# VH-VL binders against Uncharacterized protein B0403.3, part 16

Target 1, 247 residues: Uncharacterized protein B0403.3, of Caenorhabditis elegans (q11077)
Amino acid sequence: RRHFGDEYRINTPACDIVCEGQWKSEFHANFHKIYDTEYFEIPLDTAIVKNRANLKMFCSSTIQKYSCLRNECKIQRTPWSAEKHICVGHFDNFDRNINCLSLTDKYVQRECSNVCNSIKIEISQAEIDRMAEMDFSRQEKSEFVEQNKHCNVIACYQLCHEYIISKVCIDSAVAARSVVKSYYDSYLEREYTELNKDDQDELYSSFCRRVTPGQDENEFTANMTRYNNLTLDRMKNDIRSVFSILD
Short names: E, the ipSAE of ESMFold2; O, the ipSAE of OpenDDE; V2, 0.75 times the mean of E and O plus 0.25 times the DockQ between their complexes.

## First folded at step 4 (VH-VL)

Design a9 (from e3 with heavy chain S100G D101T Y102S; framework fv_enfortumab; at its last look DockQ between E and O 0.62; V2 from the best seeds 0.00; counts 0 for: pae E 5.7 > 2)
Fold by ESMFold2-Fast, scan of step 4:
Structure a9 (fold): chain C 247 residues (1-247), chain A 122 residues (1-122), chain B 107 residues (1-107)
Amino acid sequence: as target 1 above (247 residues)
Amino acid sequence: EVQLVESGGGLVQPGGSLRLSCAASGFTFSSYSMNWVRQAPGKGLEWVSYISSSSSYIYYADSVKGRFTISRDNAKNSLSLQMNSLRDEDTAVYYCAREGTSWGEPTYFDYWGQGTTVTVSS
Amino acid sequence: DIQMTQSPSSVSASVGDRVTITCRASQGISSWLAWYQQKPGKAPKFLIYAASSLQSGVPSRFSGSGSGTDFTLTISSLQPEDFATYYCQQTNSFPYTFGGGTKVEIK
C-alpha cells in the first residue's frame, strides 16, 4: 500500500479532497464498493471492465476528477493512478478489448483471488534475521516483508489475469493480454518508484524492482533472485493447477 | 543457440532400471519448465513427465506413475529421468523438451533434444 | 484425461496438393493446441501454437484453425520437404496428450 497524494500535499488546495471525495462517492454509488486508498482490492478491478457500460461509467467519473483537479485546484501534474491509466491514458485500448476482458471477471474475482492471496513470504527467515543485523527495527522488517508480499500479490494477479485471457478469449487474446500487461507494468513501476525512495530497493521482489536480476551480484541480491525464482514458479503452477481442475 | 542433448539409454531387462539425462545449453535453464516425451518404434508421441523450473511441481503420465522419477539440477543445467521397474512397453526413444517462455500464451514445446533409445527386452 | 483423436492416420498426396489434417479433443481445450512436424529419424519440430499462431520461420503455406474441440492443420500447397508425420498436442491440462499422428506420404 502506498501513501496516496504525496505529490498532492505539495500543491494541495482545499479543493483536492473535494475532487477525490466526489470520485470516491461516485465509485461507491456505481460499483457498490469502497475505495479505501489508492489500491483496489484487486489491482485491475474487473468490475470496471465487466461490460462497456461499466467502463464508460467509471471513466466518466475519472475524467470529472482530473478536470476538477486541473480546473478548480490548478494541479497539472499528478502521479500515476489506476483510474487515470485506464481512463485518460488507455481508454481506447480497454474499450476495444472489452468483450474479452468482460469474460475474465468471474475468474479474477474467485480463482485469482484464492491463489494470489495465499502467496507466501518471498524471503527466507534467515534473510529476515540478517536484516535485523543491518539496523532494521522490528517494525521496519515487518514493513519490508509486507511490501514484498504486496508486490508479489500484484504480480500474481497479473500472471493469473493473463492466463485467464488465454483460456477464455480466442480471437483477441494477444491484444487483451497486452492491455492487461501494460496496466500492471505501470502499476508495478509506480510501486517500485515509491519503494526506491527508501534507498533499500535490493530488499524487494524483482517484480517491484523492475531491474535485470544478477546485474549487481552481491550475496544479498543473489539470494533475493533465488527466492524470487521459487516464488514465480509457485505462482505460475498454482495458477495452472486451478484451471486444470476446473475443466 | 538452444541445445538439448539426451543420454543414458540402452538395453535393459524387464524389471531393470535406467537413468536418462538431458544436458541443456544456450538458455537460462532455471527459468524453464521441462518435459520428457517418448515414442515407441513405429508409434506416436506420448507425454511422460513435467517438472517446473524450481522442481516444486511434478506431473507424470498414468503409465509411468510410481515407476519413473523426474528431477533437475539447475546448477548443472541438467534434467534427469530415473526409470525403475521397466516393462517391454517402455521401449521407446525418449526426448527431453522445453516449454515455451511466454506466460499467458497457450503452452507449447519449442525445443526438443535428438532423443535417446531405451530398449526393454528379455 | 483429455483424449486427442487425429485423422486421417495417413494420407497419400502429390506436390502442390492441399492437405487437411483434423484433431479432436474429448473435452474443450479453448485454443490450447500445438502442432508438430516429425521427419523419419528426427525429433519433432514445433510448427504452430494457440491453434493458429505460426512459429517464426514456418512457411505461410501452413495454417492452423479451430477452437474448443475441433482443430485443423492445413498445408495449402504441399512441397517435397513437407512429407512427414504431423502431431497435435493439447496443453490445456495435465496429463498433456498428443494425437495419434498423421503421416503425409508421397502418392
Scores: ipSAE 0.464, ipTM 0.762, lowest interface PAE 2.9, mean pLDDT 83
Fold by OpenDDE, look of step 8:
Structure a9 (fold): chain C 247 residues (1-247), chain A 122 residues (1-122), chain B 107 residues (1-107)
Amino acid sequence: as target 1 above (247 residues)
Amino acid sequence: EVQLVESGGGLVQPGGSLRLSCAASGFTFSSYSMNWVRQAPGKGLEWVSYISSSSSYIYYADSVKGRFTISRDNAKNSLSLQMNSLRDEDTAVYYCAREGTSWGEPTYFDYWGQGTTVTVSS
Amino acid sequence: DIQMTQSPSSVSASVGDRVTITCRASQGISSWLAWYQQKPGKAPKFLIYAASSLQSGVPSRFSGSGSGTDFTLTISSLQPEDFATYYCQQTNSFPYTFGGGTKVEIK
């Protein structure tokens, strides 16, 4: 889990560690979970969105964390994080849709997890050839494959979550889906940002680019659109198999 | 044009086995879930089995569980149904059907094959 | 399992008549219901799902309505080519289940 990059640390490493530690301790005290081990940022954790009270409790501690970082550590800007997105960026949206989220997340966490971790993930021969052409090391190839897999899983979660919302939250589906979409999209944007070092951009697969908002397609990725759409279609078909267990 | 063509039907004795095939063309087969549906003579439609696009999820009707096996080969655009321990009540026309839908909408069987006849008789 | 009860089992009608077929699910299936038409010796043909808009190739005289447990297929003005057996199907849950069918016959 990537919450803080070294580039965001000011000359007070001990301070930000203390702020983070206090936040994690409070999280554990409130939810009886260890954040790094038992908390799931993807999908949304059922402990957080169980009800409005839990959401507020989580966000109270989260706001305190960022207050600590700002006031004590003089850290004004931090990278995207799940807690920041939920509590600082979009609290009202989550609060307004808490009823739907509370109903859907148990299925998403369980059933979407099963579906999305069982999907077949393939790398196209075109991308394999490209990696060879670019003289990727074994490590780079491994990282490419791993990142591509990660993008596939996240995309699957997003599709699955949206599907569940459509099935369970009939009257509020549009709003809830928008909230969830923004969360997953931002997550993928963060993933890209973290990977997008000058010499690491090539490790971002065409599929990852396809599902990450704001990514420009080059000629190669444009040619992969059909392949990637096929992948997404397979995901959708597999996800549809989950609907039978929602009853 | 979307086409589904069933084959493999025939006459078999009770307890026997038969393998049905469905050849798909005119669409991206690997993008669709597929189903088998059967219809006994003069009776209604009965769903038999489902297989997801990637074969990750398979479902059977209780009446055929343990006896029938659905499979697919996406590279060959082929759907199969292995039928073992056949019974008289398995006598029917068997259809392969594509499950179509738009994302976020209910699914339905939008294309059907012509069917292949299976007759179980001593 | 979700039981689909279709009624009537048969209906005699004349050309130009309004025909209504109902399908009831034993539990809620939202809008996950499809209607099919089958003519003798032919494979079923998909018509519409639930209360959806007209599908390509389906005459406007066919319409669907309903959600939850009760669904209706309506033929506003029966045409000669409409004499067939109609089936409803739920795809909300496995096992998928069909109604018993409704045969629309010439009066």
Scores: ipSAE 0.211, ipTM 0.731, lowest interface PAE 1.3, mean pLDDT 88
Fold by ESMFold2, look of step 8:
Parts: C-alpha cells; structure tokens; sequence
Structure a9 (fold): chain C 247 residues (1-247), chain A 122 residues (1-122), chain B 107 residues (1-107)
C-alpha cells in the first residue's frame, strides 16, 4: 500500500517503511482500526470527518508522515492518496466544512451504505459487444466488470453524500458538497491513472469514464451518453427514496 | 409534452377491488419516481403511495398499507395501483404524480394527471 | 409522521388584496416544502418548491418563505384567476403529508 514517489523508491525503501509504519501505528491508536485491513477510502471515512478533533488528530499524524518522507527519506513526489488529499492538499476545506460533514456521518454509514451496497450494476449490450470484438480474455473481462462495478459504487457514494449534505446542512452546503465531489473526483482520477500506466485503459468502462473528470464516455464504446444518463438517474432516484424515510 | 393519464376508476362495493392505471408519455418514465395522491369529495389532498424508478423502494400511507399495491412497468410506461378490501373512506379522485428530479434540491410533484374517480358505496 | 398545519382554512378577499397563508410542520423539514394551487374540478398545479423557489411560468406576485417549521405563501396582489385552494406539502420524509388547504374566495 505504498503511495510514494517512484523515482526514489529503490534508494530509500527502509526509510519510507518506517515513516508509513509510524503513521499506521498512530492510526490504530487514534481510531482503533488496523489501517491495512479496516480502512477503506470509499466511502470517505466517517470516523475521520466525524468531528474536528478526529480530523485534526488524523491530519497531525498524516502531516508528520509526509514530512518524514520528504525530510528523512528525500522523497519529493508521492502519488495521490486519500490522507494526502484530505490533510495536505485540502485541510482548510475539510476544516471549514467539518460541522456539516459531521452531521452526515450517521447517514453515510447507514443510508448511503444501504443504497450503494444494493444498487443493480449492469453492463450495456454495447460494452458487451465491444469486449467480444476486442477479444477480451476471461481475465480482462473480469477486470473490466469489476472496475465498472467499482466506479458505480464510487459514483453512488458521491451522489449519496452530496444529497444528504443538501438535506441536513443549513450553512455551507454548497461548499461541503464541493469538498465531497473533489475527494471522489480525485479518487477516480487515480483509478484511471493506474490503468493507464499499464497501457490497459481499454478496461476502463464507459460509465467509469463518464464519472471520471476529463474522460470521454464514448472513447471506446460509441453512443453511450443516453445509457449512462439512465444509469445515473436510476442511482439518483434510489438515493432520494432511501432518504424519504428519515426520522 | 409530459402527459399522465389515469384510468380504471368506477363504482365498487365495500370490500371490492379495483385496479388503477396511469399512462405516461413525453418523458423518460424509467428515470422518475412516481406517486399516487387522492382527494376525497370536499376534502384535501392525501398522499397514498410511492414507487422508485427501479421499483426497489415502495412506500404506502398507513391508511392503505396492506390493502393497496403500487407497481410499474417501465417497458410500457405504465404505473398501476391495485386496491383491495376497499372501504367507504377510499372514495376519492386518484391522481398519479411525477416526482421532480432536481439533484441536490428538495422533492416535489411537478406533473399530475387529470385524476380518475373511485366511488365505494353500496 | 410529520403533521402540516395550514392556516387559515379559508380567506375572503378582494382583487388587489395581499393574502398570506401559513403552513407549520410538527417537526423540522429544512426547506423540503412545496406549494400547490388547485381550482375546482382540476388537478393541483405546482407553484413553489424548496419553500421559496418559484416554478417557471408562475406569476411573480406569488412568493414563498420559511425554513425549519414555519412557512408562508404570499400573493402580493390577488387577481381573479388566483381564487383557488392552496396546499403545502412536506417532502422531508414519508408519508409526504399535505396541509389541510386554504380556500381563497372572492369577498
């Protein structure tokens, strides 16, 4: 689970392991979770944004990790990570909106998880036909289907969190939604970047491209806009339905 | 362009059954949640039932729960309400209503049918 | 369930009068409140969503305000076509309850 700069990786492997290990140990002490097995970047972790104290605690140790990497390991570049996004790139945005984000905590855990773990994920006939025409192997077809499912779940959590912000936050709802959108946009950009490094961007589905900034949903499978609109509309309606029974 | 047309109303004895239909046109029906609303003679509006675009979520008013069943056929652009064990208090005009889809904004009913009348009496 | 208490039940008014209709929710509903107009023998017509956002094509003499539990529909200068029954509706949670209605009648 290394998110360090690839240019200097071989020169200082023991140093970066120490920096990361210290950070993971602090995560376990502070949040009572084992990072490697109990932390998931999707949805945006509700324990970290539960209140300002948790955000500051997480980011204090995270800033220390990235200072350790830079100063002790001489690692100047690191790939995107959830903790870097929150604490290094966007702390002020998260801090300014922490009251709204904390109000959404219980709804993300319950209602968003409920709807997003039960969405029906379909592959269009056009995508199925493309996989056949391109002679996708069994492995490639499985990876395509799994990545598409992942993108659908990410989009669902983003839309769901944005919706509940609109429903429960009185002030700063627009800014809080932008914070959530930025997080999921950056996550999806990393997902694409990882596939592109391996020259496997044909495995990135039309729907994945639709929800990833800067991508063309019609890049590999033409005429997908209407299908993707219907997928998003169905997802939005499921989300609205779940929140219609709040007490 | 958006049209909702209810049908299937009529005179029914108490304890009887009736099936209402709502034909939708002029919009992508499968993208919208749908509702039934009724209005007894001389009375106000009463929400009856809701169905999500995929039929995954269905809700009823307590007054009809267990007696009414909402359903939809997205291939035929049709909404239905099966009404069983009808009572005098179910006498009303029944409207189908489309739920608005402004993401990030509160829900509302933007289009209504003309209504179909159900009369329950002996 | 959220009860919507609408007042007054009726208003006798003249053309040109200012009319104010109040809707009160038994629990907080943020801005999840819509207003509808209904004329005799016709389906309700959507006027206002999100408590204060006017639907396109609705005359500017209509306005809505409020958040939380207390909401108001105002008609600044009644016209002959405004004599109707008005309903508020909360859409915060099921059941999507309506107020009891306010009949605006010619004096």
Amino acid sequence: as target 1 above (247 residues)
Amino acid sequence: EVQLVESGGGLVQPGGSLRLSCAASGFTFSSYSMNWVRQAPGKGLEWVSYISSSSSYIYYADSVKGRFTISRDNAKNSLSLQMNSLRDEDTAVYYCAREGTSWGEPTYFDYWGQGTTVTVSS
Amino acid sequence: DIQMTQSPSSVSASVGDRVTITCRASQGISSWLAWYQQKPGKAPKFLIYAASSLQSGVPSRFSGSGSGTDFTLTISSLQPEDFATYYCQQTNSFPYTFGGGTKVEIK
Scores: ipSAE 0.071, ipTM 0.643, lowest interface PAE 5.7, mean pLDDT 88
ESMFold2 (binder alone), look of step 8: mean pLDDT 93; pTM 0.948

Design b1 (framework fv_nepuvibart)
Fold by ESMFold2-Fast, scan of step 4:
Structure b1 (fold): chain C 247 residues (1-247), chain A 122 residues (1-122), chain B 107 residues (1-107)
Amino acid sequence: as target 1 above (247 residues)
Amino acid sequence: QVQLVESGGGLVKPGGSLRLSCAASGFTFSDYYMSWIRQAPGKGLEWVSYISSSGSYTYYADSVKGRFTISRDNAKSSLYLQMNSLRAEDTAVYYCARESDYWGEPTYFDYWGQGTLVTVSS
Amino acid sequence: DIQMTQSPSSLSASVGDRVTITCQASQDISNYLNWYQQKPGKAPKLLIYDASNLETGVPSRFSGSGSGTDFTFTISGLQPEDIATYYCQQYDNLPYTFGGGTKVEIK
């Protein structure tokens, strides 16, 4: 989001800064903390999923922000954002499943963070070859990998959050998992789309493409079905080992 | 205490096969890329092959491509090198080595085994 | 493939001397070069990584410098236990390649 927020601000009228500022002020007033997109979005912030009242309070403010953008700034289309997904696109689904999301939140914040913030990235031979063709030095390769591991972190949180839901929210697990999956899938699609624009080489989006739903295999992923399976299986095994007591 | 112990070397005739093993201990084997590096008698070091931490990615020196297969068993903390169609020029001490960084591509060989001698002669 | 040329192939020096070994890459490898020490009959040991960083536990008399295509390895105050063959190795691109080695002997 930080990346999308910066890009949107560059190309939008000053009016949207006013709408954003009002929204941030209301967030601070309601939740007693300064809004930080990195902290808030992955995983879903405790403040808004703790209970139905908090979710409604957050989304009331968010709907007001998008009304401000449409009516005051005459902006009809906005980029995907976490708050827009939760409150404008999928509010009913989040509201209906709030009890389950609340019950799982403590495990997601603690256990999923332990698993997912230490994700290891394997690089395919096609990606190595392409970085060589682009004259990437080894340091540039390492920096590129570090910058692009964010999509693997998001995918890990999706798998971990869904796993916890399946263990904690037995009766509502299917519906709640669908809500969480939709959120993380949309987040990944945003990251992938941002990296895959402006006539950039496919290498820049390859790490996100691996874990982004609905993406067809391209040259970099065609030989990565085994890699994708092993990466996902490793994540699932790490998640299971951390949560073995819940089994 | 990190240890790597190679075994499986010996005398073999040209065209024969050998399987080398490397037993790892003292670290989380599944976190590390592993390599085989060889040294012909009285000669320098030659990198042979690597395998990624998961086993999904391998790379071979042109001199061994199509004849050697690197593999690993993370449950057993073991690395292998299957050597087929052996030639006189494959005669060397074979070392297994751990690569220090598991993020992205490996960077340097921080621990080496003692080596196992492979002799290919009639 | 990236070719690594080491010089000299061998040298003899006295205890306390300053010894320098050079390594030249056939193309720019930035600072992605390591130095290893191999004592007779033993496995190689990492001394220097990323051209200039001293590995933990390695004596401070060993140092490395350089970037791009030209690299230098130095032993300041040669000791008897430093009798070994020294190898540079690039890891900028596959296949990984080693220099031919420099044999260091004491007079």
Scores: ipSAE 0.000, ipTM 0.397, lowest interface PAE 18.3, mean pLDDT 80

Design b2 (framework fv_nepuvibart)
Fold by ESMFold2-Fast, scan of step 4:
Structure b2 (fold): chain C 247 residues (1-247), chain A 122 residues (1-122), chain B 107 residues (1-107)
Amino acid sequence: as target 1 above (247 residues)
Amino acid sequence: QVQLVESGGGLVKPGGSLRLSCAASGFTFSDYYMSWIRQAPGKGLEWVSYISSSGSYTYYADSVKGRFTISRDNAKSSLYLQMNSLRAEDTAVYYCARESGYWGEPTYFDYWGQGTLVTVSS
Amino acid sequence: DIQMTQSPSSLSASVGDRVTITCQASQDISNWLNWYQQKPGKAPKLLIYDASNLETGVPSRFSGSGSGTDFTFTISGLQPEDIATYYCQQTDNFPYTFGGGTKVEIK
């Protein structure tokens, strides 16, 4: 994650390293994966929801981590994190929908990665030039373009996971999609918040900001909305094409 | 409030061309996929073509592929169907329809125009 | 292409009767099935989407059920204004395909 890292941890006490290390060790032991590599590559690792035992095992370790942070490090409020969202705030929702979510694991890990890693960002040079007129530095413009790409990749994984749910989870699709949507909404909000500035709001993609049609009226934001809609249509068609065998 | 109005139908000889229009009002046209569906006299419904909300993606029934072109002008809230190399079998009432449904959920046509008759005959 | 077989092709019933129409898909389409009503000389109107969801403004006497390959559309208490041709449609895959239609008449 090029634009999202450890800024919020700059003043974290050394004891956080111990709590984090214990959790990472348990995650590796239980899932044979390295969280800081695996989970940053895809926003929601479906190995966690492959079955109820995996979910409970993952969340048991996650609760221990946050108990460690609270009791040993005296940290009561922590920023949003993927494992915290799944296990602390929304465990019952993931658990209630585990039968449906488990059916998606065999598709999401490889198929969604293949689709979403191929998406293209359609921001014209003319719009990049408009950013120069708004006093953005070259580095700032580069960061905003990369941030929009990052948010679009995350949005692609959301669309892909929700599409799979719609194909394999007949009776519980709406509820399961709501759980996944809530997770990605929080994920994207965190990503947007981390690098957001007053003048930069209109440069973020509709997926990062959740921009609705007609929200913006100037030419730059109208063009960004067109690029976002083109990207969205492309993602939807690519996802549908890859999973046509489920039809 | 939602209204779709087709126009451009008429009598044309085999091998001829026609351009159908569909004027949309009462909703944000640029948010919706749009389709053309036709119905031959006394026959059932046949899906012809769709176009994505941005206009970047189109699909066609095999019977019209290579002869028909769907397009849209979001600024004018208008949908078009350019029909070339018309055959007697293309004789039908042509409806424009709005596609609705959430992403990943079943798609359905919630609003239809009144239809415009295309007759391909001598 | 996904073939939609609709039966019967026509039926005659009396006002107040329960009318049942069936639709079979040549392959599993989950719940990606819609039902439309077409009155003579008019455009089709959506009645049921997602196999069983009643469209807003449509009378509750209309209902749909089924999933996979077998679907049913029912009118509970047929009224004179229900005389029309009814079509099922799948949107699971392209091309979108319609059933052959069922003409409902008063006997």
Scores: ipSAE 0.014, ipTM 0.551, lowest interface PAE 8.3, mean pLDDT 82

Design b3 (framework fv_nepuvibart)
Fold by ESMFold2-Fast, scan of step 4:
Structure b3 (fold): chain C 247 residues (1-247), chain A 122 residues (1-122), chain B 107 residues (1-107)
Amino acid sequence: as target 1 above (247 residues)
Amino acid sequence: QVQLVESGGGLVKPGGSLRLSCAASGFTFSSYYMSWIRQAPGKGLEWVSYISSSGSYIYYADSVKGRFTISRDNAKSSLYLQMNSLRAEDTAVYYCARESDYWGEPTYFDYWGQGTLVTVSS
Amino acid sequence: DIQMTQSPSSLSASVGDRVTITCQASQDIYNWLNWYQQKPGKAPKLLIYAASNLETGVPSRFSGSGSGTDFTFTISGLQPEDIATYYCQQADNFPYTFGGGTKVEIK
């Protein structure tokens, strides 16, 4: 029986979902990992830059994904993503520095994980006062702390990866650090933008702004300069102490 | 332009105390790690102490540990070195130096003061 | 402590000569070594950082190389204004340590 009065739609997956699905299948096949909705929150995955073959393999499927989105789905403006940054925006920079970046693989996953997952986030009295003024529930306060802990951890991984590069990469340390710093700066900028997408109060993005130079600093964040300096000093000291005996 | 100006040096007897000051200008002092480095007459450079931008992290050379105290006042853009229980071997020109702000680089000293002479003699 | 052995302690060369100074660390310091110039009566000045990177405003005749334990500082085409004592400094671990210095004089 033909239903000509019912909803008329194409019963195929949405175009962007097809593009994403193909990319996720390639990622799983090539790296034995399942990409979930939070993959972009993972620190720069050193498996991708472990060698040139891995980088080319990862970026081949990523270029196909963004070609699919642009040419077949007619989506020309896409938000920042880890794979887009590495493969579409900055492939030549990663490729030119692959010899250096490949040397960091064995250190980043072990040493940086130990340092950065042990960092304790501290909330200032001004932030506590602001949450009270906004009448935050216990759940909302917990979520705020976890969001700022995430930004703290990611900033720590950036500083740790740059430190390792300076220890193991001689002739290209400056260029390779720039590549890694650019990746994390872009990631944190995206986090800041997403937290403010729905006209959210500046409080929600305060910590991400602390570790991302070049962000607009309002009067509230200016008052946090002391805490920003303390937080960064603590991260730097912890990283240095771990690597004072690096093999 | 960046300037570091040391003061407080002078002649002091063994066992005495002296406080050195370093006045910084031309940059955001509160953003930089700072060190004291000394040089005995006719001899080489010896690192003495460092202090982080916030003042929370401090390290000393073994030769001065327990006798010298480094501190800073970011509101006044000033660095200090309190020297106690001074010995003849502490006689040196003391330099205030700014550490690099490029993370991931080895720490280097990009600007130095003119130095202030400390003479420990009976 | 990391010991920095610098050689020679002094040298004399002619204008236009290539001058080399070496610095040896008692343990692996990667590329975490800097070079400074100190002219008579003046404070030291940074020339090279991270073993091989030229500081802004420093003439290109100055260069550095090496990694691990062995480092070299070179002046290509010595000039009269290069009369100074040169020091290496390791930044790998506390305490920071300097080499003994190399006094460069022109014949």
Scores: ipSAE 0.014, ipTM 0.582, lowest interface PAE 7.6, mean pLDDT 81

